# VH-VL binders against o60147: the designs that were tried, part 28

Target 1, 175 residues: o60147
Amino acid sequence: MLEKNKYLYIFRHIQTNQVLLSQGNVLKKTALFQLPYPLQKPVAPNGMRPAKLRKDHWVPLLKVEFPNESMFQSVFMQLLNYRKYRSVQPLTSDLLKLPIPVRRRKIMRQEVPNTIADLADILNKEKFPENSVRLQLSDKSDSEYADWPPSVQIDSEEIKLSRGFREKTTVDEAR
Key: E = the ipSAE of ESMFold2; O = the ipSAE of OpenDDE; V2 = 0.75 times the mean of E and O plus 0.25 times the DockQ between their complexes.

## First folded at step 1 (VH-VL)

Design c40 (framework fv_patecibart)
Fold by OpenDDE, second read of step 2:
Structure c40 (fold): chain C 175 residues (1-175), chain A 121 residues (1-121), chain B 107 residues (1-107)
Amino acid sequence: as target 1 above (175 residues)
Amino acid sequence: QVTLKESGPTLVKPTQTLTLTCTFSGFSLSTYGVGVAWIRQPPGKALEWLAHIDWDDDKRYYPALKNRLTITKDTSKNQVVLTMTNMDPVDTATYYCARIKYSSGWTFDYWGQGTLVTVSS
Amino acid sequence: EIVLTQSPDFQSVTPKEKVTITCRASQSIGSYIHWYQQKPDQYPKLLIKYASQSFSGVPSRFSGSGSGTDFTLTINSLEAEDAATYYCQQYDSLPLTFGQGTKVEIK
């Protein structure tokens, strides 16, 4: 099942727009560890970690197919690092002027575009072979959040996944 | 500072089981993107990857030796254990444990000093 | 498994000369290769990652290049301390495999 290990799925929460990274098409409970603890006070709060994973609350944002598992793992870890780094950055002056609830909402709204931009940045730095990485988006317009390197081939068809889960397809097996 | 150290018997009889322990410090197997690998090197020969285990308890083995190898971790003790059954003189080698880092393309960025295991009657 | 073949197996080089080591993969592996240096009676040390990126603390005289099936490790000006065996290692697919090694000695 080595082939399945080369797929990155990114999910977004339908209400909070929080983002979770997943290896494979099934969102696992362990993915919640990507979110901060509810009682923690991050410099840039990006939401709370739910006590339980409600898969039906998460929709696919994008799918990335890498040539191999090692490339996937590299990009996956870098994405997590980018998120962590962002969470500890000082708040901008404009954000500091906002009430805390408004501020939190604004920060959370930025998770999707930030994650997409992070992905593009990482891929730009990695300089993978041309058209070696396949990107499929649930919404094509989301591709506009970043400039993509030549290594990325954007699929013309939007990703069609159920919330929090996608069953194995024959297309996936053939790859 | 990252350190790894191999421990176990240095002499094993044919058909016996080898158990090696890797004790490490400076990192944790609870950290995303981190694992520990075993690599061996027969005297005067090339390096051979045997197995590795990561923070998610995912285990990978060299296919030709898969039926003889078992790798486990104790995160609380910062230890990884490799067992290899049915040892043969051909398995005589220096055995290394090394940290594997996924974020850098599965590099073995830190190694133990290695332990020479001799299989002899 | 992917087989990595290094060339040459051995070379004796005068200090300050350029050293070139080649690693050929049995199939295309993109740039998914690392280089390690192993000095006598020591453990291997990571030298170059991802075909061309130097690991921390590696002298600038070391460089890596190549893609696809052919890769090269270059020592621009050999130092006495560079006497070692060098290994290429692929991470394109499992199992992870190493080259047979290239031993570099100082004349």
Scores: ipSAE 0.023, ipTM 0.694, lowest interface PAE 3.8, mean pLDDT 88
Fold by ESMFold2-Fast, scan of step 1:
Structure c40 (fold): chain C 175 residues (1-175), chain A 121 residues (1-121), chain B 107 residues (1-107)
Amino acid sequence: as target 1 above (175 residues)
Amino acid sequence: QVTLKESGPTLVKPTQTLTLTCTFSGFSLSTYGVGVAWIRQPPGKALEWLAHIDWDDDKRYYPALKNRLTITKDTSKNQVVLTMTNMDPVDTATYYCARIKYSSGWTFDYWGQGTLVTVSS
Amino acid sequence: EIVLTQSPDFQSVTPKEKVTITCRASQSIGSYIHWYQQKPDQYPKLLIKYASQSFSGVPSRFSGSGSGTDFTLTINSLEAEDAATYYCQQYDSLPLTFGQGTKVEIK
């Protein structure tokens, strides 16, 4: 059978607040290529394996259900383009005066509010039917980072971090 | 439609530098998740990945050859250039450029026709 | 680096017969294996991605399976146009590596 709907799974790093986007409910190590800043310094960056994915360090942030695969792909691609756009913009004078490690930490911590704001901006630009896009958050207060269009319905139930996006398997350690 | 085409010298002397250009159409290296790779195939042998460069100017090289390889792009011209120094007869091969798609698991989904480079004195 | 070993190196098959090609990885690579078809004097073409997902426009007679270290490409009913060398490729880790190839010829 053909799959009619697609889900966007968004994860955040428990220490750095960096964000990873995923088509599936489990992160693949290739998702680490989305990160502008490494989680730790690589031992041999040129020609070496991608940084090891520590699944227990990534927790669910947000799950988005789209009415079809084309809309999912469009929004997914635009979110990744927004991240790229932000990485090449001139930094503010306030950020430039900070030492590089402090600057990077501050930029990384902004990824959650930035990703949520970018998602809302994309959804406001697209012409989606009313209540056609469903959001489920791990922390509903994160929805306050943006103004949502009428096409968005926020689920009353939060994602339970101890269970992640999968039943009996999580990005967190569970017994 | 997506097309790629390799160009450069077909004969190189030992110790010389090889420069190959990949010219493509039907896509842009400003598009998220897209890159261009160089892959070679010695006569009668397997395919060997050499290097790739992506939309974000991230460059990756085969570790054993990395000190000999340089990959660059010119997004406005739709071109990617590979330079390989200190050529040796064992580097004789057909050199391909191919599009690499990160959103589909780093697949090489479209390839150029290939250019045979012979290294001989 | 991860070494991919294909089997057999060569097979000559009658039209309409089933062809099976195997690829064994020197270590577990999950499902991060792709298959390519290279006809004589032509460039390779992507056939199967992620062990079992067909690339757009690929005939349904081609299928892939496997996980971990052992992978299989199957041609359910060989056509004359399928005479080619088939390569597996891993993307579990750098450097990206290919198998040595399996050549399929028509009797």
Scores: ipSAE 0.006, ipTM 0.474, lowest interface PAE 15.7, mean pLDDT 80

Design c41 (framework fv_patecibart)
Fold by ESMFold2-Fast, scan of step 1:
Structure c41 (fold): chain C 175 residues (1-175), chain A 120 residues (1-120), chain B 107 residues (1-107)
Amino acid sequence: as target 1 above (175 residues)
Amino acid sequence: QVTLKESGPTLVKPTQTLTLTCTFSGFSLSTYGVGVAWIRQPPGKALEWLAHIDWDDDKRYYPALKNRLTITKDTSKNQVVLTMTNMDPVDTATYYCAHSQYYYGSFDPWGQGTLVTVSS
Amino acid sequence: EIVLTQSPDFQSVTPKEKVTITCRASQSIGSYIHWYQQKPDQYPKLLIKYASQSFSGVPSRFSGSGSGTDFTLTINSLEAEDAATYYCQQYDSLPLTFGQGTKVEIK
C-alpha cells in the first residue's frame, strides 16, 4: 500500500506487556516473530514456536512520525538491533533467584520501559532537527521512562488505526 | 560470501583528484539496512573513517574532509565510488571499503585495501 | 568529535598470558563501541560489537566489557595467532572515530 514509509507503530500485549514493532498501522501475523525466545524451546522446523495472533490482545503503545523515509529506516533498524542485543544478554542474578513463571512475567513487563528507553536513546544519538519527530503515546505517563531530545515533539492525540484492534477484522496472514 | 575489493591509482601527484572504486559481491545496496563505508589508514597510523553511503542513498562524510569528498553508488554494477579532491602527501594511506549492517553498524567484512601514495 | 584513547600503545606478552586493552572515551558513549583486530598487511576484522557482544566465529578467549567512558578488551589466554594491532571504534555519534591502536606482540 504505502511505497515509502515514515511512520513507526509500536504495540503492546494487554496482559504481558510484550512489544511488537510495525511499519504500518496494521499488525501482521509475521510481527509475532519479533517475540523473544529466551525461556522456550523451538518446536517448528524453522526453529520458531507456532504463534497465534489475536488482535484484541494487542493495543497501540506509541506512534512515531519521521520527516522522511531515511530517518525512519535508520531509527527502525537501530531499534531492531537494540531489541536483538537485549534478547541475548545473560539474566541478572536477581532474576535467576526467581521461580520461572515470576521471572518470565518480570522480563516481559520490562519490554515497554526498555523499548521506550531504547527509542529515546536512539533519537538522542541521531541529532535530528528540533521538533522534526512527532511522538504520540496512548498513555502519556509512558514518556517518563526516558528523557527526550529537542528533536521530539510529544502530543496527546489519539492513535488512529485503519483496522482497529476491537473492530470487525480478519487476521492479516500476508508475509 | 560477502566480498569487497578496492581499485584505483596507486600513485597520485599533489593537487590531483583521487577516484577509488569499491566493487562488491554477495549483497545489494538496495537491501534494507545495508551500507558501504570508506576508511583509510596512513602507514603506521590509526584508522580514519571518511564516508558512508547506505541503501537509501543517504551520504555521510567526515566533517573536516567534507569539502573534498564525494561518495556515490552504482547499483547495476555493484560499485561504490569515492572521489577526493586536492590530494596532499598527508593523504598517503591504505584506503579500504567495508560493508556495514543497519545504517552505521559494525564494519564487516572489509576489502583488502589499496595503498595510495601522494608524492611529486 | 569523540576522542578514543587506548592503553597501552604496545604490549609484549608471553603465550598463554592474559591481555587487557583499555579504551577511554572523551565523553560518555553508552555501549556504542566496537573492537577490531588487524594483523600485519591485512584488513581489520570485527571482534566485539556493542561493547560486549562477540562477533560470529570469534574465539571465546576474546571478550569485551565496560560502559560509559571506560571499555576493555580481554584476551584470556594469548595464542601466537593473536599478535596484531587492536582498535576500538565508537558509534555514539558522527564522525565515527577509532582509537590510536594497541600493538600486541608475542615474546
Scores: ipSAE 0.006, ipTM 0.461, lowest interface PAE 16.0, mean pLDDT 79

Design c42 (framework fv_patecibart; at its last look DockQ between E and O 0.15; V2 from the best seeds 0.00; counts 0 for: pae E 13.1 > 2, placed apart)
Fold by OpenDDE, look of step 5:
Structure c42 (fold): chain C 175 residues (1-175), chain A 120 residues (1-120), chain B 107 residues (1-107)
Amino acid sequence: as target 1 above (175 residues)
Amino acid sequence: QVTLKESGPTLVKPTQTLTLTCTFSGFSLTDSGVGVAWIRQPPGKALEWLAHIYWDDYKRYYPALKNRLTITKDTSKNQVVLTMTNMDPVDTATYYCAHRYSSGYYFDYWGQGTLVTVSS
Amino acid sequence: EIVLTQSPDFQSVTPKEKVTITCRASQDIGDSIHWYQQKPDQYPKLLIKYASESFSGVPSRFSGSGSGTDFTLTINSLEAEDAATYYCHQYYSFPWTFGQGTKVEIK
């Protein structure tokens, strides 16, 4: 039987700071569907969905361990919804004043803090039991993007990162 | 095959520090999701979770005993060590180390346990 | 902490009879519970995972059910080898806790 998945991994693109959600510590090609499809080529530098998943361009941003799959699924879906909601919101007048490439870059730069804030908001609303959720960040300072509820235990240690892979292990370090 | 074995003193005097070592094989604490826990059981009593160490060196302790417990790992030796300070006769128990499945939240493999008696 | 209360504490059962053990959690924990079997002078062995999933090698006579706060371990037809103490275990929140155990003896 397939084991239940209770881990949320969030990855960021090393150049664009785009964010991908993953149900595992290894990104799948299907994760790219989270990004908007470009109407015109080229894709990646402009904050569009790349044609191919370059794992080496993505690094873990954070990981969350949930007590059960149900909680994981709930949070995961809500995160996607938050992202979708933002994508359809009208642009501010300030953004509209910027050239399209600059605008896109600015929006993309906010994906990381927005995603972290979304996660915190979702967890605050869910009001999970105290000490039920484990959060680990690649950069502890990123935790400051939001207030975390008592349900979240933040790891004092930062995750060791490797390009294109999950948190560093002995095997990863040997690569 | 996964195996775990507890080792350490079987007799400890009150106020002394207990040091137990769990030596394991068949898995690595470098594997994502893997963990090792210490669980004790007083004679004729229920199981009590004490501490847990994750592959990424994150640690959890039973709150009531947190100030007395330290769990560490040596990946190169496939060992997990538990230290418990200020031992009391009430701490007399069989101490188990157990493997946490990498993709689960259950203890699928256990050591045979070691009986630790705290007595003057 | 989450308290798990098992019922009964003890029961003596005739072989081939049905055994029912209940575990009640002090709060809703979904299916975040496991069952362990511990025979005398042995270490605990995983029996049921995630409330209702049998672990590998576990006889079909063992089954688990329940969600939320009330969970049940059932032995459909008790065998002599099933004499043991059974524990429920929650991992929903820290600290992880076990039930007080249910001792099953053969009559």
Scores: ipSAE 0.222, ipTM 0.763, lowest interface PAE 2.7, mean pLDDT 89
Fold by ESMFold2-Fast, scan of step 1:
Structure c42 (fold): chain C 175 residues (1-175), chain A 120 residues (1-120), chain B 107 residues (1-107)
Amino acid sequence: as target 1 above (175 residues)
Amino acid sequence: QVTLKESGPTLVKPTQTLTLTCTFSGFSLTDSGVGVAWIRQPPGKALEWLAHIYWDDYKRYYPALKNRLTITKDTSKNQVVLTMTNMDPVDTATYYCAHRYSSGYYFDYWGQGTLVTVSS
Amino acid sequence: EIVLTQSPDFQSVTPKEKVTITCRASQDIGDSIHWYQQKPDQYPKLLIKYASESFSGVPSRFSGSGSGTDFTLTINSLEAEDAATYYCHQYYSFPWTFGQGTKVEIK
């Protein structure tokens, strides 16, 4: 087919380590619906303020390049389904022993290793051609949360973009 | 259990090249997720990370020292080698190698360290 | 590069007293802080991981807290074997960096 290459951009939250998936290199507020726990605390016992997207609080985790849109759509939708499945599973006995705030922080921290493991599981299940999927990470050691199939090529160069996946400006490069 | 041990010269002259070897047991550098780092500590000063090598031969170097550092592995001998060129008295330090399993992002097992003195 | 600044540089403490060591990051790093203990003439040992989680075998008197830019290591009741230099370490951003260290001595 005449499909163009497609990219999946994965971000993590600087404070909570929660993960957001995006089709574009800039996060949109609608991505916040992916989160099981709201980022903003209740300001009063009777409610919460609406969540705001603080783009400076989200940093690149991983960029995935697919050779066409159909492979992108398949993996992207499966990854979203894995995340929803995880959110409804019973908590382990170890987690249930922790106070609620500590428990939620620990669950949020696991979103990075869980997302990477889920991505690898999906790619192992799909029998894509050798070296057809390219991964570029902000920290290459994050790739070690999973065993990757032959379809995956991990880029030797880490993501060095300023403020998310946006290209550095002349001003940013001078700093 | 996991053990690491540094070896190499204890005295180096200015402008010479330092070569240090880390010999380890209890893990293989073919094991997915395993890496080995070199970290140094000048006498009475802070720890400084220098270089890291992963199971898949991916290498990282401290940016300011990148042109002076080379890290390699010999999987058959369970060894990681660090080479540092153009040694200067300021490079006098205890040099450690350390195990890092990527899922933890921390240095969980360390060698005993080897003091390298750079003087004429 | 992220700079980690520890305070104090040095403290001399009587046994059984509480020790507090702080580590300040030059930017928000979430909970991406680990703490190491280095006794005289020994290699560093991992003490606390991910700002607040005790490493296996670490005595309960050691605890960590903090998030964002400010982190604290606490020794609830100092023992003689705790005389050491303590280092914070960040893995949030490459290059990986350590604090300058806090030396704790027994009076």
Scores: ipSAE 0.006, ipTM 0.491, lowest interface PAE 13.8, mean pLDDT 81
Fold by ESMFold2, look of step 5:
Structure c42 (fold): chain C 175 residues (1-175), chain A 120 residues (1-120), chain B 107 residues (1-107)
Amino acid sequence: as target 1 above (175 residues)
Amino acid sequence: QVTLKESGPTLVKPTQTLTLTCTFSGFSLTDSGVGVAWIRQPPGKALEWLAHIYWDDYKRYYPALKNRLTITKDTSKNQVVLTMTNMDPVDTATYYCAHRYSSGYYFDYWGQGTLVTVSS
Amino acid sequence: EIVLTQSPDFQSVTPKEKVTITCRASQDIGDSIHWYQQKPDQYPKLLIKYASESFSGVPSRFSGSGSGTDFTLTINSLEAEDAATYYCHQYYSFPWTFGQGTKVEIK
C-alpha cells in the first residue's frame, strides 16, 4: 500500500472567531470538547463552549498537509497542549476587570492569531524537511501572525469559502 | 502491485548522451503526491541520487550534474525518461528508477536496475 | 550538502549476535533519515523510515533509533539472510544524499 498525505484542518467560528482543530475535512460533534465547558459557570474563564455543533457556523481557516501520520499526530497534540496551557494561565488584571461577556469575547478574538502563532512555533522547533509541510489559508494575510520555517510551503491559492475544504482545484481558479 | 523497469542502452561511448526510460505500473503520475526518482550506483560504491520528477511536473537535479541531466515524464505511457549528456567512464554504474511519495521522501519500490558501461 | 558518515564500513558478525550500524549527519536533520538494505546483486529495499519506523514486512529484529545528527540501525539477532550492505539516506535538504554503506557479512 502507498502512503498518503495527512491533513490538519482548522476551522474558525464565523461569529466568535473561536478555533477548532480537525483530523478530517468535516467537524465532528466531539470537536467541541476542545473548547471550554458550557456557560453554566459564568465566573470561570473557560465556559465558552457552544451547546451544539452548528456546522454552518464553522468555516475553513487553514489546511496543513504533513508528510505522514506521525508528524500530523505530533503537531495536533502539541496544538491542543498549547491551548490547554493557555487555558490554565492566570488572567491579567486588565482582563479580570472586564465584565465576563466582554472578557470572553476578547479572549475568543485571540484564538485565530494565537493558533497560527502556535502552529508556526511548533513547526520552527520541529526539524521537518525543507518544503515538506504545505500550508493553505482562507485569508493569506493571516500568515503574517507568524514567521514560518523553511519546512513550510505556503500555497499561493487561498481556500475558497464553500462548505468544507477542497483539495485540488476550485471553480474560482477556472474563472 | 507496483513495478518499475529501466530500459535503454547498456553500453555507451564517452561523450555520448545516455537516455534511460523507466516504465512503471501499479501507480500513476496523475496521483497527487507521487514521484519517480533516478538513483545510480557505480560498481562497489555508494548510491547517488540524480534527479526526480513529481506528478505536478516539479523537478530537482543533483546540483553538480544539473547541466548534464534532463528528466521528463509521459503520464499517459506511465514513463519517466532520464537523459544524461557527455558520458564519461566514471559514469559507469547501475541506474535505478524508484517510486517515491512526496510527503515521506522514501523510495519504497525500485526497478531491477540496468548496468550502463561507458567505454570506447 | 549534508554528508552522512556510516560506521563501520564493514562488519563480520557471528550468527545470532547483535549488529549495530551508525550514521552521523554533518548537521542536525531531526529524524529525516531512512535506512535501506541491499543484498548482493539486488536492488535496495526500504527497511526503516523516519529514523525508527519499520517498513511493512520488515522482520522485527530490525530497528532504528536516533535524532539530530546520530542515528543507529540495529539487527538484534543476525540471521544468514541479513548479509547485505546497509545505507542511511537523508531527505532533510537537497541534494538528498546517502551514506557510504556498511557491509555486513556472516563470520
Scores: ipSAE 0.000, ipTM 0.534, lowest interface PAE 13.1, mean pLDDT 83
OpenDDE, second read of step 2: ipSAE 0.154; ipTM 0.738
ESMFold2 (binder alone), look of step 5: mean pLDDT 92; pTM 0.929

Design c43 (framework fv_patecibart)
Fold by ESMFold2-Fast, scan of step 1:
Structure c43 (fold): chain C 175 residues (1-175), chain A 121 residues (1-121), chain B 107 residues (1-107)
Amino acid sequence: as target 1 above (175 residues)
Amino acid sequence: QVTLKESGPTLVKPTQTLTLTCTFSGFSLTDSGVGVAWIRQPPGKALEWLAHIYWDDYKRYYPALKNRLTITKDTSKNQVVLTMTNMDPVDTATYYCARIYYGSGSYFDYWGQGTLVTVSS
Amino acid sequence: EIVLTQSPDFQSVTPKEKVTITCRASQDIGDSIHWYQQKPDQYPKLLIKYASESFSGVPSRFSGSGSGTDFTLTINSLEAEDAATYYCHQYYSFPWTFGQGTKVEIK
């Protein structure tokens, strides 16, 4: 069972810059289903393994605190919808000219700017009260990817994670 | 343990509207990332993806058929409904529903048995 | 839209022989290809995903390979139960498309 929550955590992969959304400070293995590009490539048939969540490869990008669960759920679902929209758009001709590994790397690198811009867009559309949303960023310069509404208060404090964050977890792929 | 089953009319007259229901078990559209797709296959021909709907009500339609197709879900009943207007004999096909996941590369992992819909006067 | 062209359209193969089915994409799609098996009068079943990953329960005689525009499904020793039509499917761009199918019959 999931607890009702008012916190949104966003994590980034230290090597690929891919982004995962979490409803708490513990990153669950099911979050891997958000990724358009698998982190683990296929291995030999006799050694085939499911995708593995290595929590030590994910670091906090940002944490958002909402005044209540209703606001959290609205923003979280809209953010998932924005990410889905981006994942199904046709690639530009500029990207199609690049070798596949370079192309994927460029697409993955854009997930941080895109996620931050999407979050800001959602918060600007919603008419939340002034200073009702608290935003903590691991890197303050990431706030420059968007213009924030008056509902957002940006904090400079470090994002604190639970003790279970670094566990290694193997995830069977979606069926 | 995942099952999907199509239901609806097997005979449709030209110009009529087709409504098909997919009823499933072993998963719920409350699960993040899951969806249901409709794929058809005319007799002796290739598979054609028509539409899909995800847990968050995100919908996609085959562009050439978009003006004729509507996909909806009823999460409490474990059902997804496809509606296709202005049926033509060329739309005669076996219609399948199948499970799909967002972010997993969009493969169809479990399929219904299919229902043959014949369009004739 | 991306067109997937399979070859051959049809082949009749002796049991225990190696079967090779190809799928050619009209543009570079990376590894964004899945393969399905459809036996006569049955619904399709997922066989290979992401060009080369076997789906659960699929016999080891089936393998997939390729990237870019050219993809191959291989059955390294054909069994009678493998008589079916095989389809490739791309999810690289909308609309999602399938190949025309390759029918494999036992001699």
Scores: ipSAE 0.000, ipTM 0.465, lowest interface PAE 15.7, mean pLDDT 79
Fold by OpenDDE, second read of step 2:
Structure c43 (fold): chain C 175 residues (1-175), chain A 121 residues (1-121), chain B 107 residues (1-107)
Amino acid sequence: as target 1 above (175 residues)
Amino acid sequence: QVTLKESGPTLVKPTQTLTLTCTFSGFSLTDSGVGVAWIRQPPGKALEWLAHIYWDDYKRYYPALKNRLTITKDTSKNQVVLTMTNMDPVDTATYYCARIYYGSGSYFDYWGQGTLVTVSS
Amino acid sequence: EIVLTQSPDFQSVTPKEKVTITCRASQDIGDSIHWYQQKPDQYPKLLIKYASESFSGVPSRFSGSGSGTDFTLTINSLEAEDAATYYCHQYYSFPWTFGQGTKVEIK
């Protein structure tokens, strides 16, 4: 049980690029509460949360393995705090100059890089032991969004999790 | 009901090692998301976080005192022990143990009554 | 380390008056701050968590606000029993730190 509790998965929505944090490889319905505004329909447009979790709309962004559950919990909570804090910050003048739809899209596009940067910042501050944290990215280029501390070992191995939170099989890898 | 109580010597000589024990009830350090911290307060001064230990034995220390501090837990006895080496009169303070609630953050929701430790020759 | 500076250090207030205590962080910490009340010869008690959420059992006259670097604890109508020292606490980064405290006395 302790082994499962040390894994952070971050998922992104395939349409909106919204980000959800998960303890473990399966998103819970409660994860939707990470999004600020509930909406029944349509699915999670521009910073809102859908009424239902559609598993097939979320893909893994990254996976982090921590040495223990406490480290995981610490980082997890801090990530949530960072997100919350950003959500209440005033918009920049540049963003205010944009039409509302364009503004929303731009903000949503920033969720992935912001989350990755947040993670790196938190890990930098935590000062975990060297190479104690294993990071896997769905897109290796996403690692460029931040400078990673010595505690982080970037794993070149692909995340063995597919769309819909299924474990990848050899058949899936061949596709 | 959650309770914590500090125990140990109330008088320590300079250069000696202080050993304090926190005995608690109403929760277990086997519970996920829970920790126990030590905080001290010199007479008439502010609170100072020293160290804490989590349910999974992960530990944190105040960096400036890290080399002097050791925190351990005995889950079976519901006890957390803090040792502090090379005590100095400046370390005279009331020492508290407190529970860390780790659900949606970290705060000290329950405290012991504290124990005054005086360091003097 | 993150330094929390409270203001004022001391204030003497007449009952039923409004009390305002400020806590300033040396850097942006979002809402990662808590408030504690410590009465004379007692242990600290949690009042406000996460800048603005009241802890269980805390009277409604106590409230917290702020984000980033500036935080405020407010006692809307001071009661005699509120004579205490109040501390802000941050858990944004290690080491965790407290403010120097604000002592509130009753006139």
Scores: ipSAE 0.026, ipTM 0.642, lowest interface PAE 3.6, mean pLDDT 88

